# Ledger of designs, part 4: VH-VL binders against Uncharacterized protein AF_2093

Target 1, 226 residues: Uncharacterized protein AF_2093, of Archaeoglobus fulgidus (o28187)
Amino acid sequence: MDVEIVEELSKMLAGRKAVTEEEIRRKAIRCALKIMGARLVGIDAELIEDVTCSLIDCPITLKSLHFSEKVKIGDVLFYHPHVIKPEKEDFEQAYFEYKQSKKFLDAFDIMREVTDRFFEGYEAEGRYMRKYTKDGRNYYAFFSTIDDTFEDVDIHLRMVDEVDGDYVVIVPTENELNPFLKFFKQYSEDAKRAGLKIWVVNPDEKTIDPFIGYPKDFRLLKGFKN

## First folded at step 1 (VH-VL)

Design c7 (framework fv_cilgavimab)
Fold by ESMFold2-Fast, scan of step 1:
Structure c7 (fold): chain C 226 residues (1-226), chain A 126 residues (1-126), chain B 112 residues (1-112)
Amino acid sequence: as target 1 above (226 residues)
Amino acid sequence: EVQLVESGGGLVKPGGSLRLSCAASGFTFSDYWMSWVRQAPGKGLEWVGRIKSETDGGTTDYAAPVKGRFTISRDDSKNTLYLQMNSLKTEDTAVYYCTTGPIYDYEWGSYRFDYWGQGTLVTVSS
Amino acid sequence: DIVMTQSPDSLAVSLGERATINCKSSQSVLYSSDNKNYLAWYQQKPGQPPKLLMYWASTRESGVPDRFSGSGSGAEFTLTISSLQAEDVAIYYCQQYYSTYTFGGGTKVEIK
């Protein structure tokens, strides 16, 4: 299982010469969803840390797989493969990915808090894939970004059919509307047809709003800012 | 404002020893691999050796002519690189430069990867 | 150990004319995993330390004029100055960083 997630993550990082721990963690969460699906509930926190540490020189697991050399530039620690020297463009890409990853990881706790409040009265289980249960009803919430959801759309469409209940992707607001418009233009019809839900959390305002799809439990509608 | 300042050069007899220092400022010295490069009067550049950053294992590598005689070390608390030269030969007469390795210069804040000091002259004469 | 050989030893070129310097490595400095040539070019003026001009065989260092260009792959490399200026009078060195570091013997560029 772990091997399969590491293999999938390696494909996602193919050609990359510089990465950060934050990027690896963010992308490991995505790969874990692809491989484990709904089984990610209940074991995701430890699994993501173990997978992340397997790719870098990490003392927690005493293992490194690909990115065994490290260099600190400013306040950011970069990892790269032994004997492969990254170019300017490789570090610029790694920094861009770092900023996106850190933004997501920093927002994660607030997004989970807002989503927990939205499902007030439900029993909550899991971390990055969170399961909300009440009176035999299940909602599975996966935390991501709109850009990552765009890249992973096929996985999310399949999750709708795989889970025992409703599936929703929770994403934070972006500084610009362009990533949301890009998704809407390319995939909104496919998402609506498949029943894929995407809800947007504003971490600053602590609000949640539907971008695509509404819950079948109409009692939850009052939780949306609208 | 990145600066590398070599010191410790001078006249020494064959078989003698000399220690060079390189004081670094204006960048996070502890994060960089550091090298020594020398140039004999009127001759070309010759790499002497390097030391990796502590995060990359802090290991050293040397050019064949100096292996076993020269030792590179660093003191990250003082932002200083050292070259201990033992069993000096007339062929070691050169200007010695300290420089950051690897050979990158990309815009990452104010970071530059290829900085050189002004050099310090070592003369080994019998 | 990788031996670097430069030609010619010296080159006299009129202002505004093209200068071409060749560099040969004893083995390939092309790394198959990243498809990069681990080859740099340095400029050294009298009384000054070397200054990086070019890395990855053809990537120009920031602040280096566009009249400088690098080409080649594997074991054969060229540095070209398309239109020599007075400030370009210097000794030029190629350097491999594929297996530690070795420099070429240098090429002195002078005005005719």
Scores: ipSAE 0.000, ipTM 0.399, lowest interface PAE 18.0, mean pLDDT 85

Design c8 (framework fv_cilgavimab)
Fold by ESMFold2-Fast, scan of step 1:
Structure c8 (fold): chain C 226 residues (1-226), chain A 123 residues (1-123), chain B 112 residues (1-112)
Amino acid sequence: as target 1 above (226 residues)
Amino acid sequence: EVQLVESGGGLVKPGGSLRLSCAASGFTFSDYWMSWVRQAPGKGLEWVGRIKSETDGGTTDYAAPVKGRFTISRDDSKNTLYLQMNSLKTEDTAVYYCTTAEWELLSDAFDYWGQGTLVTVSS
Amino acid sequence: DIVMTQSPDSLAVSLGERATINCKSSQSVLYSSDNKNYLAWYQQKPGQPPKLLMYWASTRESGVPDRFSGSGSGAEFTLTISSLQAEDVAIYYCQQYYSTYTFGGGTKVEIK
C-alpha cells in the first residue's frame, strides 16, 4: 500500500534535509518493489506519483517527514522540510543523489524500449516493472541500476520465487566497471543459485547483454543484437 | 525419439548449386536453433551456419568460408531445415550434418545429429 | 574466430589404461557472467555422426560412462578416459560455443 511505501521511503530518507523529485521517484520505485512485490505490475506508475506527491509539494498532511519548501539552485529544484534549514553539505548530498537519479531516469526510456523490442508482448500499464512474454514464458522485468540492485539484492532474490515465471533486473551501463565487479564479487554465487537474472542495457549503443543469467540468456540476447 | 534425416546430397560441378534438406521429428522443431556442420573426407568437423528459432528472431549466422554463398532457412510447418548452396567449390566437398542443441541442457552444444548427406564437388 | 588446437593428433593406449587428450583455445571460453566454460567434447566412430560426450567442459551427457571426465578452465582443457575400453576407439573433438562454433582438429584414440 501507499502508506507502507511512504513509511519505508521516509526511513530511507531519515535525516535528509534536502532532496529532489528525481531522487524521490527513484527511491520510491525501490520501496514499492519491496512492499508490493509482483503486485506492482500494472499499478506502478500511479503509485509512484502518489508516493512522490505525499512527500513534496502536495496538500497531503504528513506529520514526521514532508519536503514542503522548495528552492531552485541553478537548473535544479530542491525540496526541504519547513522547520529544517539545509546546510551546504545537505545540498551537495542532494545534488549527488539528483545526478544518479537523473542518469537512471534518462536511461530508463531507452532500457524500456530495448527490452520491449526483445519481447513478443507485455502488460501495457506496467512502467517500472513489466510482465513480458516470450516463447510461451512469462518474464517479469524490473528497471534499476547496478548500485541499487546491490543494495536491494535481498528483495530481488525474493522476487525470483514470487513471480510466476522468470525474473530479470534490467540495468544501464556505468562509466566504470567497478560497480559490476563489486556485485559480482559479493553476490554472483547467491544470484546464480537463486536463478536471478541481471541484463545490462547500453543506452548509447541500444544493446542488451546478460550480466547474470543462464547460458541460454547469453545465446538469446546475442541473437537479438546481431 | 529425436530423429534428423538429411537429404539432397550428390555430385555437382564447381560453380553449381545444390539444396540440402533436414527432416526433423521427435521434438518441437520450432523451439530449436538449428545448425549445419560439415566434414571433408578424412578431415575434421567444421561448423557451416546456424538459424535461430522464429521466437528468437529467425536470424542466420555463417562461417566465413561460406558467407555470401550459402543460405540457411527453415519451414516450421514442415519441421524441415534447408541449406541452399550456391557457387560451389571443390573445398565444399564434405558430409553435411544437420544438428540441434538440447533444450533441457540449456547449452549450445550439439546433442543430436543426423546421419549426414555427402556433397561431392568435382570436375 | 576462436582457434581450437588439440594434442596429440593420435595416441595408442592399452586396454584398461588412461587416455588423456588436450585442447587449447586461442582465447578464453570462460564467460564471466555465468562462470561457465563454453566447451564441449564429441566422440566420432568410423561411419557414424559425432556423439556429444561432455558440455560445460566437465558435465557428462546423459548415458556417457563415468570413465569419461573433462577438466580445465579458460583456455586449456583435457578429456580423460580413465580406463580405455574397446568401444572407446574413436576420434575425439573439442568444440567452443562461446563465439559461434569452432572445432579442434581431432585426436584419434586407438588400441596399442
Scores: ipSAE 0.000, ipTM 0.406, lowest interface PAE 19.9, mean pLDDT 83

Design c9 (framework fv_cilgavimab)
Fold by ESMFold2-Fast, scan of step 1:
Structure c9 (fold): chain C 226 residues (1-226), chain A 125 residues (1-125), chain B 112 residues (1-112)
Amino acid sequence: as target 1 above (226 residues)
Amino acid sequence: EVQLVESGGGLVKPGGSLRLSCAASGFTFSDYWMSWVRQAPGKGLEWVGRIKSETDGGTTDYAAPVKGRFTISRDDSKNTLYLQMNSLKTEDTAVYYCTTDYSGYDFPRYYFDYWGQGTLVTVSS
Amino acid sequence: DIVMTQSPDSLAVSLGERATINCKSSQSVLYSSDNKNYLAWYQQKPGQPPKLLMYWASTRESGVPDRFSGSGSGAEFTLTISSLQAEDVAIYYCQQYYSTYTFGGGTKVEIK
């Protein structure tokens, strides 16, 4: 499956002349969900490392298929294909993607911690696609950002029908509210109709709040501080 | 004002060794990849090899005819590029130019925009 | 590696007349993702180092007169001097920078 995900990610990165490991990792997680769906549970950590290493000059596998050359500008390490040399605009785009990816990755451990606390008493399995199980009830939680959820809405709507249980996307707070308002205006009715849940973690306050959808297990409602 | 000044050329016998230097001034040498390009008497231009900036890993690449015999290095503290030439052949007789290569720092440049005056290397008996 | 072939090897043109130099690559130097041709042109006068004239196949280097123009895409390129001046007598080289660096054999431009 590495091959299928690498191919999908390569299509997503088509035309890109400069990338960072952080961007590749964030986008690999999204591509893995698209290809693997719920099968991602329990294999995602190793799979994402393997996929990432296939695209950059990787010290673990000693392989790189696409971005084999590197340039460090300031405190950021960029990767680029040997045969092409990035322009200033390519580095600006890569830096923009880097900042979004770093924000997600920096928030990830806290989001997982807060979500694990919310599902206290449930058995947890998986990393980026995390499965919570209790009394025969399953919640599948996928960690993302609201902007990425907007881009991937078709995938997330599909996941609601494919999982054996409830599906929720966990996203961190943003500095601006406009990404949430954008999602709400465009997709809130589609999400509600399909039963897609989106919950927001504040990494600083370590709180979780519903943006769209409430859990079917009413005992979980006390975990929301709002 | 950008300047590249090559030195170290001369007459050497086949099988001998020679080290060329290129002194750079007027730009931030450490931000640039650097290349060596040669030209045999009455012939065309031939790329010899390059060295990346330290920021880009400081790695080297060579044209097939010189691979394993020539070594490119740099000393950013002295703004100097070097070409160590070993196991010299008569076919290596040429004027050797140092040139600026890729720089992505402020204004990405992918081509050889600055060239030195060249230094003649003659390999003969 | 990419082989660059120039034609003609030499060209004699009267002052004020058009000079045309051709350059062919053994494979395309057009990168589809950025839609740019990784091709440069250099001018070399006797006893001097080469001087950059043109990059990205058709972009003129600063200070280069507008009588010099580049055209072509993919694997076939042309350098045109619309009205040859005495100072244009030189050898002209095309160069790909798509996969490392390879130069054409050069075209000598002379008066008459």
Scores: ipSAE 0.000, ipTM 0.444, lowest interface PAE 17.1, mean pLDDT 87

Design d1 (framework fv_diridavumab)
Fold by ESMFold2-Fast, scan of step 1:
Structure d1 (fold): chain C 226 residues (1-226), chain A 123 residues (1-123), chain B 111 residues (1-111)
Amino acid sequence: as target 1 above (226 residues)
Amino acid sequence: EVQLVESGAEVKKPGSSVKVSCKASGGTFSSYAISWVRQAPGQGPEWMGGIIPIFGTAKYAPKFQGRVTITADDFAGTVYMELSSLRSEDTAMYYCARDSGYSYGPYYYMDVWGKGTTVTVSS
Amino acid sequence: QSVLTQPPSVSAAPGQKVTISCSGSSSNIGNNYVSWYQQLPGTAPKLLIYDNNKRPSGIPDRFSGSKSGTSATLGITGLQTGDEANYYCGTWDSSLSAYVVFGGGTKLTVL
C-alpha cells in the first residue's frame, strides 16, 4: 500500500526541486484516496505518516530520489534533493504549495470537529476518510480543499458509487470565492448528476453549509447554518 | 507600483553596529534581488552588497567583507543590512534598491529605490 | 575612490545637447552592460538607462546611452532646467569578485 501511494505521490511531485512537509502530507492524503478509496477508513492516520516520512529526512534513501536536504527560509522549512540547489522559481512554487497545505492542515481538526457535531448521534471512525454510521446508514466524509477537489474530481465522482452509503467532500472556506466559482462553472452539473456532495466548513465560525448536494436525511438539514 | 520603505535615521558611536531595514510595500521581494548602496556626503554611490531573498544568498563588495551582513526575514517582506565596527567614514545615506539581480543573471541595475536612511557616526 | 571615471562637472544652456562620459576597463564596462542614474538634490538616484542604451518606462527619449570599448556615454538633448542634477554610471566588475561599481558622478549645471 505504502509503495503504491509513494509511487503515485512521486509522479505528482515529478520535476520538483523543493517541497515542504506540509505539501507532502496534503498530497499523500489525496494519493491515498486514489489508491485505497473507502479502504482508508481506520488506517489513514498511520499510513499518511509512513508515506510522508518515506520522502523526507530518511537517512537510508537514495539522496537524488528523495528530499534529503533542508534549508529554512524565514519561518518555512524546505526539503530538496542532495546536490540539487533549487532555483528561485522552485522555492516560489514550494511556498505557494506550502501556504495551501498549511491552511488545510491547520483547519483539519476544526473541520472534523464541526462535521462530528453535524453527525451527532452517529458512530464515527477514521481520520481523513471518516465514516459516520447510524441505523444501518453510512456517510463517508473525505476532508480536502476546493482546489484539490477540482483536480481530483474524477476520483470523487468514482467514490460516490464505490462507498456503501453516501459520500461527501468537506472543504474549508477560502479567502476568495474564485476557487468555488471555478469548480461551479466547470463541474457543478457533473457533480449534481453523479450525486457528489461538497460541504464547506468555516473554521473561524465553526459552521458547515452545503455548496453542492444535500443529505437524504431531512433531520440533518438543521445542522447547516444557511 | 512597488515602494521600498526604509527604517529611520540612526546616530551611532564609533565601534558600534547599525542595522537598517527595508520593507516592500505594494509588492514583494520574491522575484527580485535587493541591493544596499551607500552614499557619503558629496560622494558617489557605493555598492555594499545584495541578497536574493528567496534563496537567502547574500553577496558582499570586497571593501565591506567581514563588516556587513545582509539578511532577509518574512520570506519576501523585509531585508536588513547590518554594518559593524563603525567609523566616522561610515557616515552616509544608506539606500536599499530593487535590482534585476537573479532575473537578468550577473548584470545589475536598480530600478526602484528607497528614500534612504541617514546614519551618522559621532565621535 | 571610484572604479569608473566621470568628469566632475559639465555645463550647458537650455535647449542645448550635452554628453557625459564614463571610463572603465575591460573587466567592467568592456565586458558588461552599463546603467545610468540621475540624482536630483535631496533625492535617491533614479534609473535613466539600463543595458547600455535602453530606457525604463517614463524616461523621455531626450536621454540616450551608448558604449564603445571600455567607455560609455550618456547623451541629453533639448536640455531643460529640470535636468540639473548629478549623473552616475554603473556596471558589473568581473575582476573584483563580481560586484556592482559606480562612477564618481558628474554634476550637470544648466547655466
Scores: ipSAE 0.000, ipTM 0.393, lowest interface PAE 14.7, mean pLDDT 83

Design d10 (framework fv_diridavumab)
Fold by ESMFold2-Fast, scan of step 1:
Structure d10 (fold): chain C 226 residues (1-226), chain A 121 residues (1-121), chain B 111 residues (1-111)
Amino acid sequence: as target 1 above (226 residues)
Amino acid sequence: EVQLVESGAEVKKPGSSVKVSCKASGGTFSSYTISWVRQAPGQGPEWMGGIIPILGTAKYAPKFQGRVTITADDFAGTVYMELSSLRSEDTAMYYCARELRDSYWGYMDVWGKGTTVTVSS
Amino acid sequence: QSVLTQPPSVSAAPGQKVTISCSGSSSNIGNNYVSWYQQLPGTAPKLLIYDNNKRPSGIPDRFSGSKSGTSATLGITGLQTGDEANYYCGTWDSSLTAGWVFGGGTKLTVL
């Protein structure tokens, strides 16, 4: 439900005085997974727009207009609560989150394109939680970043058991290896034990490679370069 | 045309509390910030805090933190300001005001007529 | 003491012009928009100027506002007896107070 996702997102944004649409959208996707799980398939695009609208610009609703005021600094549009004015540190935090969010959103269409190509011949449904179906078998692909997957690891481990099929998290490459090394050191054994798959898309090269976990289908294995 | 209707005058003893109401008439204020501003005799206005009714959360001026509580009944279109542990220096006219915004910072567009609160023994 | 500084009084004859100053700091007037409020005896304050120099509908053009650095000015031309009132500047303070701040007021007397 919109209300439950807005409540969860509001908890995640507690104490924040400035945000961007990009940050809200990225975090709404994560909150929607936590609340809805596999039920996101087929409704996620409209749901995320509704949740985003509820936090920044829908004046006709009787609930939840958290960041109703806006200010543009440089080329970035920031939102803040009407009575609460952000300080310099609040804008710095919001800009940091903006950069992370913009990187994910800019890579998203390419990641989906590359993943769709990898699953050529499968019927595809959904957007941020995307379901690939062929011969009665399902793959559920959730698009994220390695840093967000680190923060949400408990949710993703739960999803492996909850979906009707295989579950994989698709993430883009990073400028530094550190976020992947951090995940590997802290959670690789838990992920492997639970059967969590994490595949990495290079948006520049349009390639997909496994970081953790391989597909069970031999034909899909040939889709990887190695 | 839109009016903010405040509750009637109050006479209170030191140490008691007072609760003043502000109701929108001829319109609504759900999406606007409603601020409480007091004015002691012969002095300038002093901001106490404000609330966005649909959110139910309030922001308070540091001087009043711990003594003031601002709440909203968005369904009834009414905002309340409760001030506790009253002292003689709390004797003032108490206004509610609607904040409107054409730019980043906003301004007090519409004011209530004021509620006189007298604290005496 | 008020955060914003205004002269306590100003006076002029009918038909003349007057200016009322409002002085603050970089955390308030210097970085934020200024509004002005007129308070006639026995009434609530009334919005006169917002966003430094804009007039709401119904406010005559003889009222004007301006801002320079950390100071703002309210100008009134063609003074009328009905202009006798207290005038207050207001703005948001982004430093320690993180809230609305107002001037101490200026009493305008039309002699």
Scores: ipSAE 0.000, ipTM 0.419, lowest interface PAE 17.0, mean pLDDT 84

Design d11 (framework fv_diridavumab)
Fold by ESMFold2-Fast, scan of step 1:
Structure d11 (fold): chain C 226 residues (1-226), chain A 125 residues (1-125), chain B 111 residues (1-111)
Amino acid sequence: as target 1 above (226 residues)
Amino acid sequence: EVQLVESGAEVKKPGSSVKVSCKASGGTFSSYTISWVRQAPGQGPEWMGGIIPILGTAKYAPKFQGRVTITADDFAGTVYMELSSLRSEDTAMYYCARGTDYYESSGQPYYMDVWGKGTTVTVSS
Amino acid sequence: QSVLTQPPSVSAAPGQKVTISCSGSSSNIGNNYVSWYQQLPGTAPKLLIYDNNKRPSGIPDRFSGSKSGTSATLGITGLQTGDEANYYCGTWDSSLTAGWVFGGGTKLTVL
């Protein structure tokens, strides 16, 4: 339900005085996974747009939070509540979140293209939660970043058991290895034990590589760089 | 009332670079766009670029892209304009000017309400 | 040559009125707010009008602005000798690269 996703997103944005559309969209995708799970397949594109609109652009107001006022600073459009004037620290936080969100959104189309090529011959359905089906086998691919996967690890571990098939999180490369090393050190054992797969797309090279977990179908191994 | 205090006059050789500073006095830069505008002798003003100190984001006029760098030391501190590969045509008064308060307008048209007194830069061989 | 076109000069006697035009295109004046600046010899420009027709505090109501299509005008009534200066219009140009542009300037002579 969009109402439940809006409520969950409201909790994630509690206390925030400035946001961007990019941050709202990125976080709405994550909240939608938490609430809807595999039910996102086929409805996620419209759902995420509706949720995003409800907080900033549409007259429909979240019960306790709505970013109805806007201000453009440089090339970035910020949204804030009517009665609350953001201070510099609020804009600094919003800009940091904007950069993370834009990085994901800019990489998304390439990640999906590379992942679609990896699953050549499979039927594909969905956008942010994408389902690949062939010969009665399902792969559910959720697109994220390694940092967001770190924050959402409990949700992803749950998804492995809830989907009818295999579950993989697709993330883009980062400028530094530190976010991947942080995940590996903290959660690699939990991920391996649960069967969670995390594959990394290099948007520049258009390659996909396993960070955690190999597919059980040996035919898919040919799609990896290694 | 806020004032913009610019650094002193400079005399430079062709091919060198110049760095001019602009500091807020009696107020702050944090919520405003700070623009750099130059004016050659007998000519009208021309916009070089601007920065929003709170974000550190700068925009440059196409004519100066690649030669000009605008930076901010701090949200409430000093804004700098560095112009490289100086030519005789760069001889001008260089002004910093405060733009629209971002809290007042979401469309911020970059009008300039407070101006520095200008820094004379002379490029001669 | 400036992107925004102004007459190079205008003149009138004390107590009279003048108008100064500023002509651009749809990518600048046609799509964006116009501001006007007064520059006395040896001084920095001073904001007279912003957002097409608004006056900052301290600017007398003798100064007015207007915009129609791709042109803007600055009106000055009750001319005083102290109004003798160069006047510049300015706006954002949204064409290929966003950037601020000024008019070529109009020298007002009060005789």
Scores: ipSAE 0.000, ipTM 0.414, lowest interface PAE 14.2, mean pLDDT 83

Design d12 (framework fv_diridavumab)
Fold by ESMFold2-Fast, scan of step 1:
Structure d12 (fold): chain C 226 residues (1-226), chain A 122 residues (1-122), chain B 111 residues (1-111)
Amino acid sequence: as target 1 above (226 residues)
Amino acid sequence: EVQLVESGAEVKKPGSSVKVSCKASGGTFSSYTISWVRQAPGQGPEWMGGIIPILGTAKYAPKFQGRVTITADDFAGTVYMELSSLRSEDTAMYYCARDQGSYTPLDYMDVWGKGTTVTVSS
Amino acid sequence: QSVLTQPPSVSAAPGQKVTISCSGSSSNIGNNYVSWYQQLPGTAPKLLIYDNNKRPSGIPDRFSGSKSGTSATLGITGLQTGDEANYYCGTWDSSLTAGWVFGGGTKLTVL
């Protein structure tokens, strides 16, 4: 399946002359959800590493296919195709994507920690798609950003019906409210109708709050703060 | 072609700080490094540090570590150099210069500003 | 004090050839590209030579550069009065402290 994910990711990166490992990893997680769905549970950590290494010059694998040359600018390592040298605009785009990706990746461990705490007493499995199980009931939590959730909304709506249990997307707070307002205006009714849940983690405060949808088990409500 | 324009001359007292700006004329900075180089009267050039504006990452010469701060506007085309705890020996011409080290080991400084005079006196 | 060593002055007659040396170590000139800069009185330095021996557009072929081991040389042939200036070598230092280093400068006098 890594081939299919690499193909999907390559479509997202078509025409790009510079990328970072952080951008590739963030986008690989999204592509893996699209291709694998709930089957990500238990295999996503290794799969995302393999997919990432397939696109860049990585010592872990010999499958570097595209962004095989690298250049370090400041503290950021950029990857680019062997023949094509990136221009200023290519690096500006890559750096913009890097900032968004690093923000997500830096927040990820805290989001997982906060979500694990919210589901205290549940058995937890998986990394980017995480499954919480208790008394025969399953919750599937996928970690993303609100902007990526906006772009991937059709995939998340499908996941609600595909998983054996409840599905929720966990996203971090943003510096400005505009991405949340954009989602709310365009998709809040579709999300509510489908039963899609989106919960927001504040990595600084280590809190979790519902943006869309509440859990069916009201005993979990005390895990929300604010 | 891009040109670099520094802010105007400064006269400062010992112990104060000075902040000099460098603007790209004719567009924004590319993915090159912008360096700050000073030259005291009758002396050779001395590198203070540099920044890659697109990344916001700065590197400082050891002599100036702790006294100099180099920052950039995010794609606005302006780089700043602030030097604190000024002494009389900081009296110099301060240049910003573009170097093309982003792809290989730093190679050369191809575009220089005209320089800003900073005088430190009581 | 300058990290790279240059003679403080050189002089030659119009039409002659002059050579300016620049000496460093393995962490700077030995492992990195050398550039040369001309500074006329009251002006900013101007790039003369980059990548050891290459000329920017607009620099006449009278100016040449070379590098051998830990030393670099700037050559000027067909010397003109307008060549009177200070000349500086520059390179990156790859040591643990890493950064740009310059020579102390050579004042060229055309007599």
Scores: ipSAE 0.000, ipTM 0.410, lowest interface PAE 17.7, mean pLDDT 83

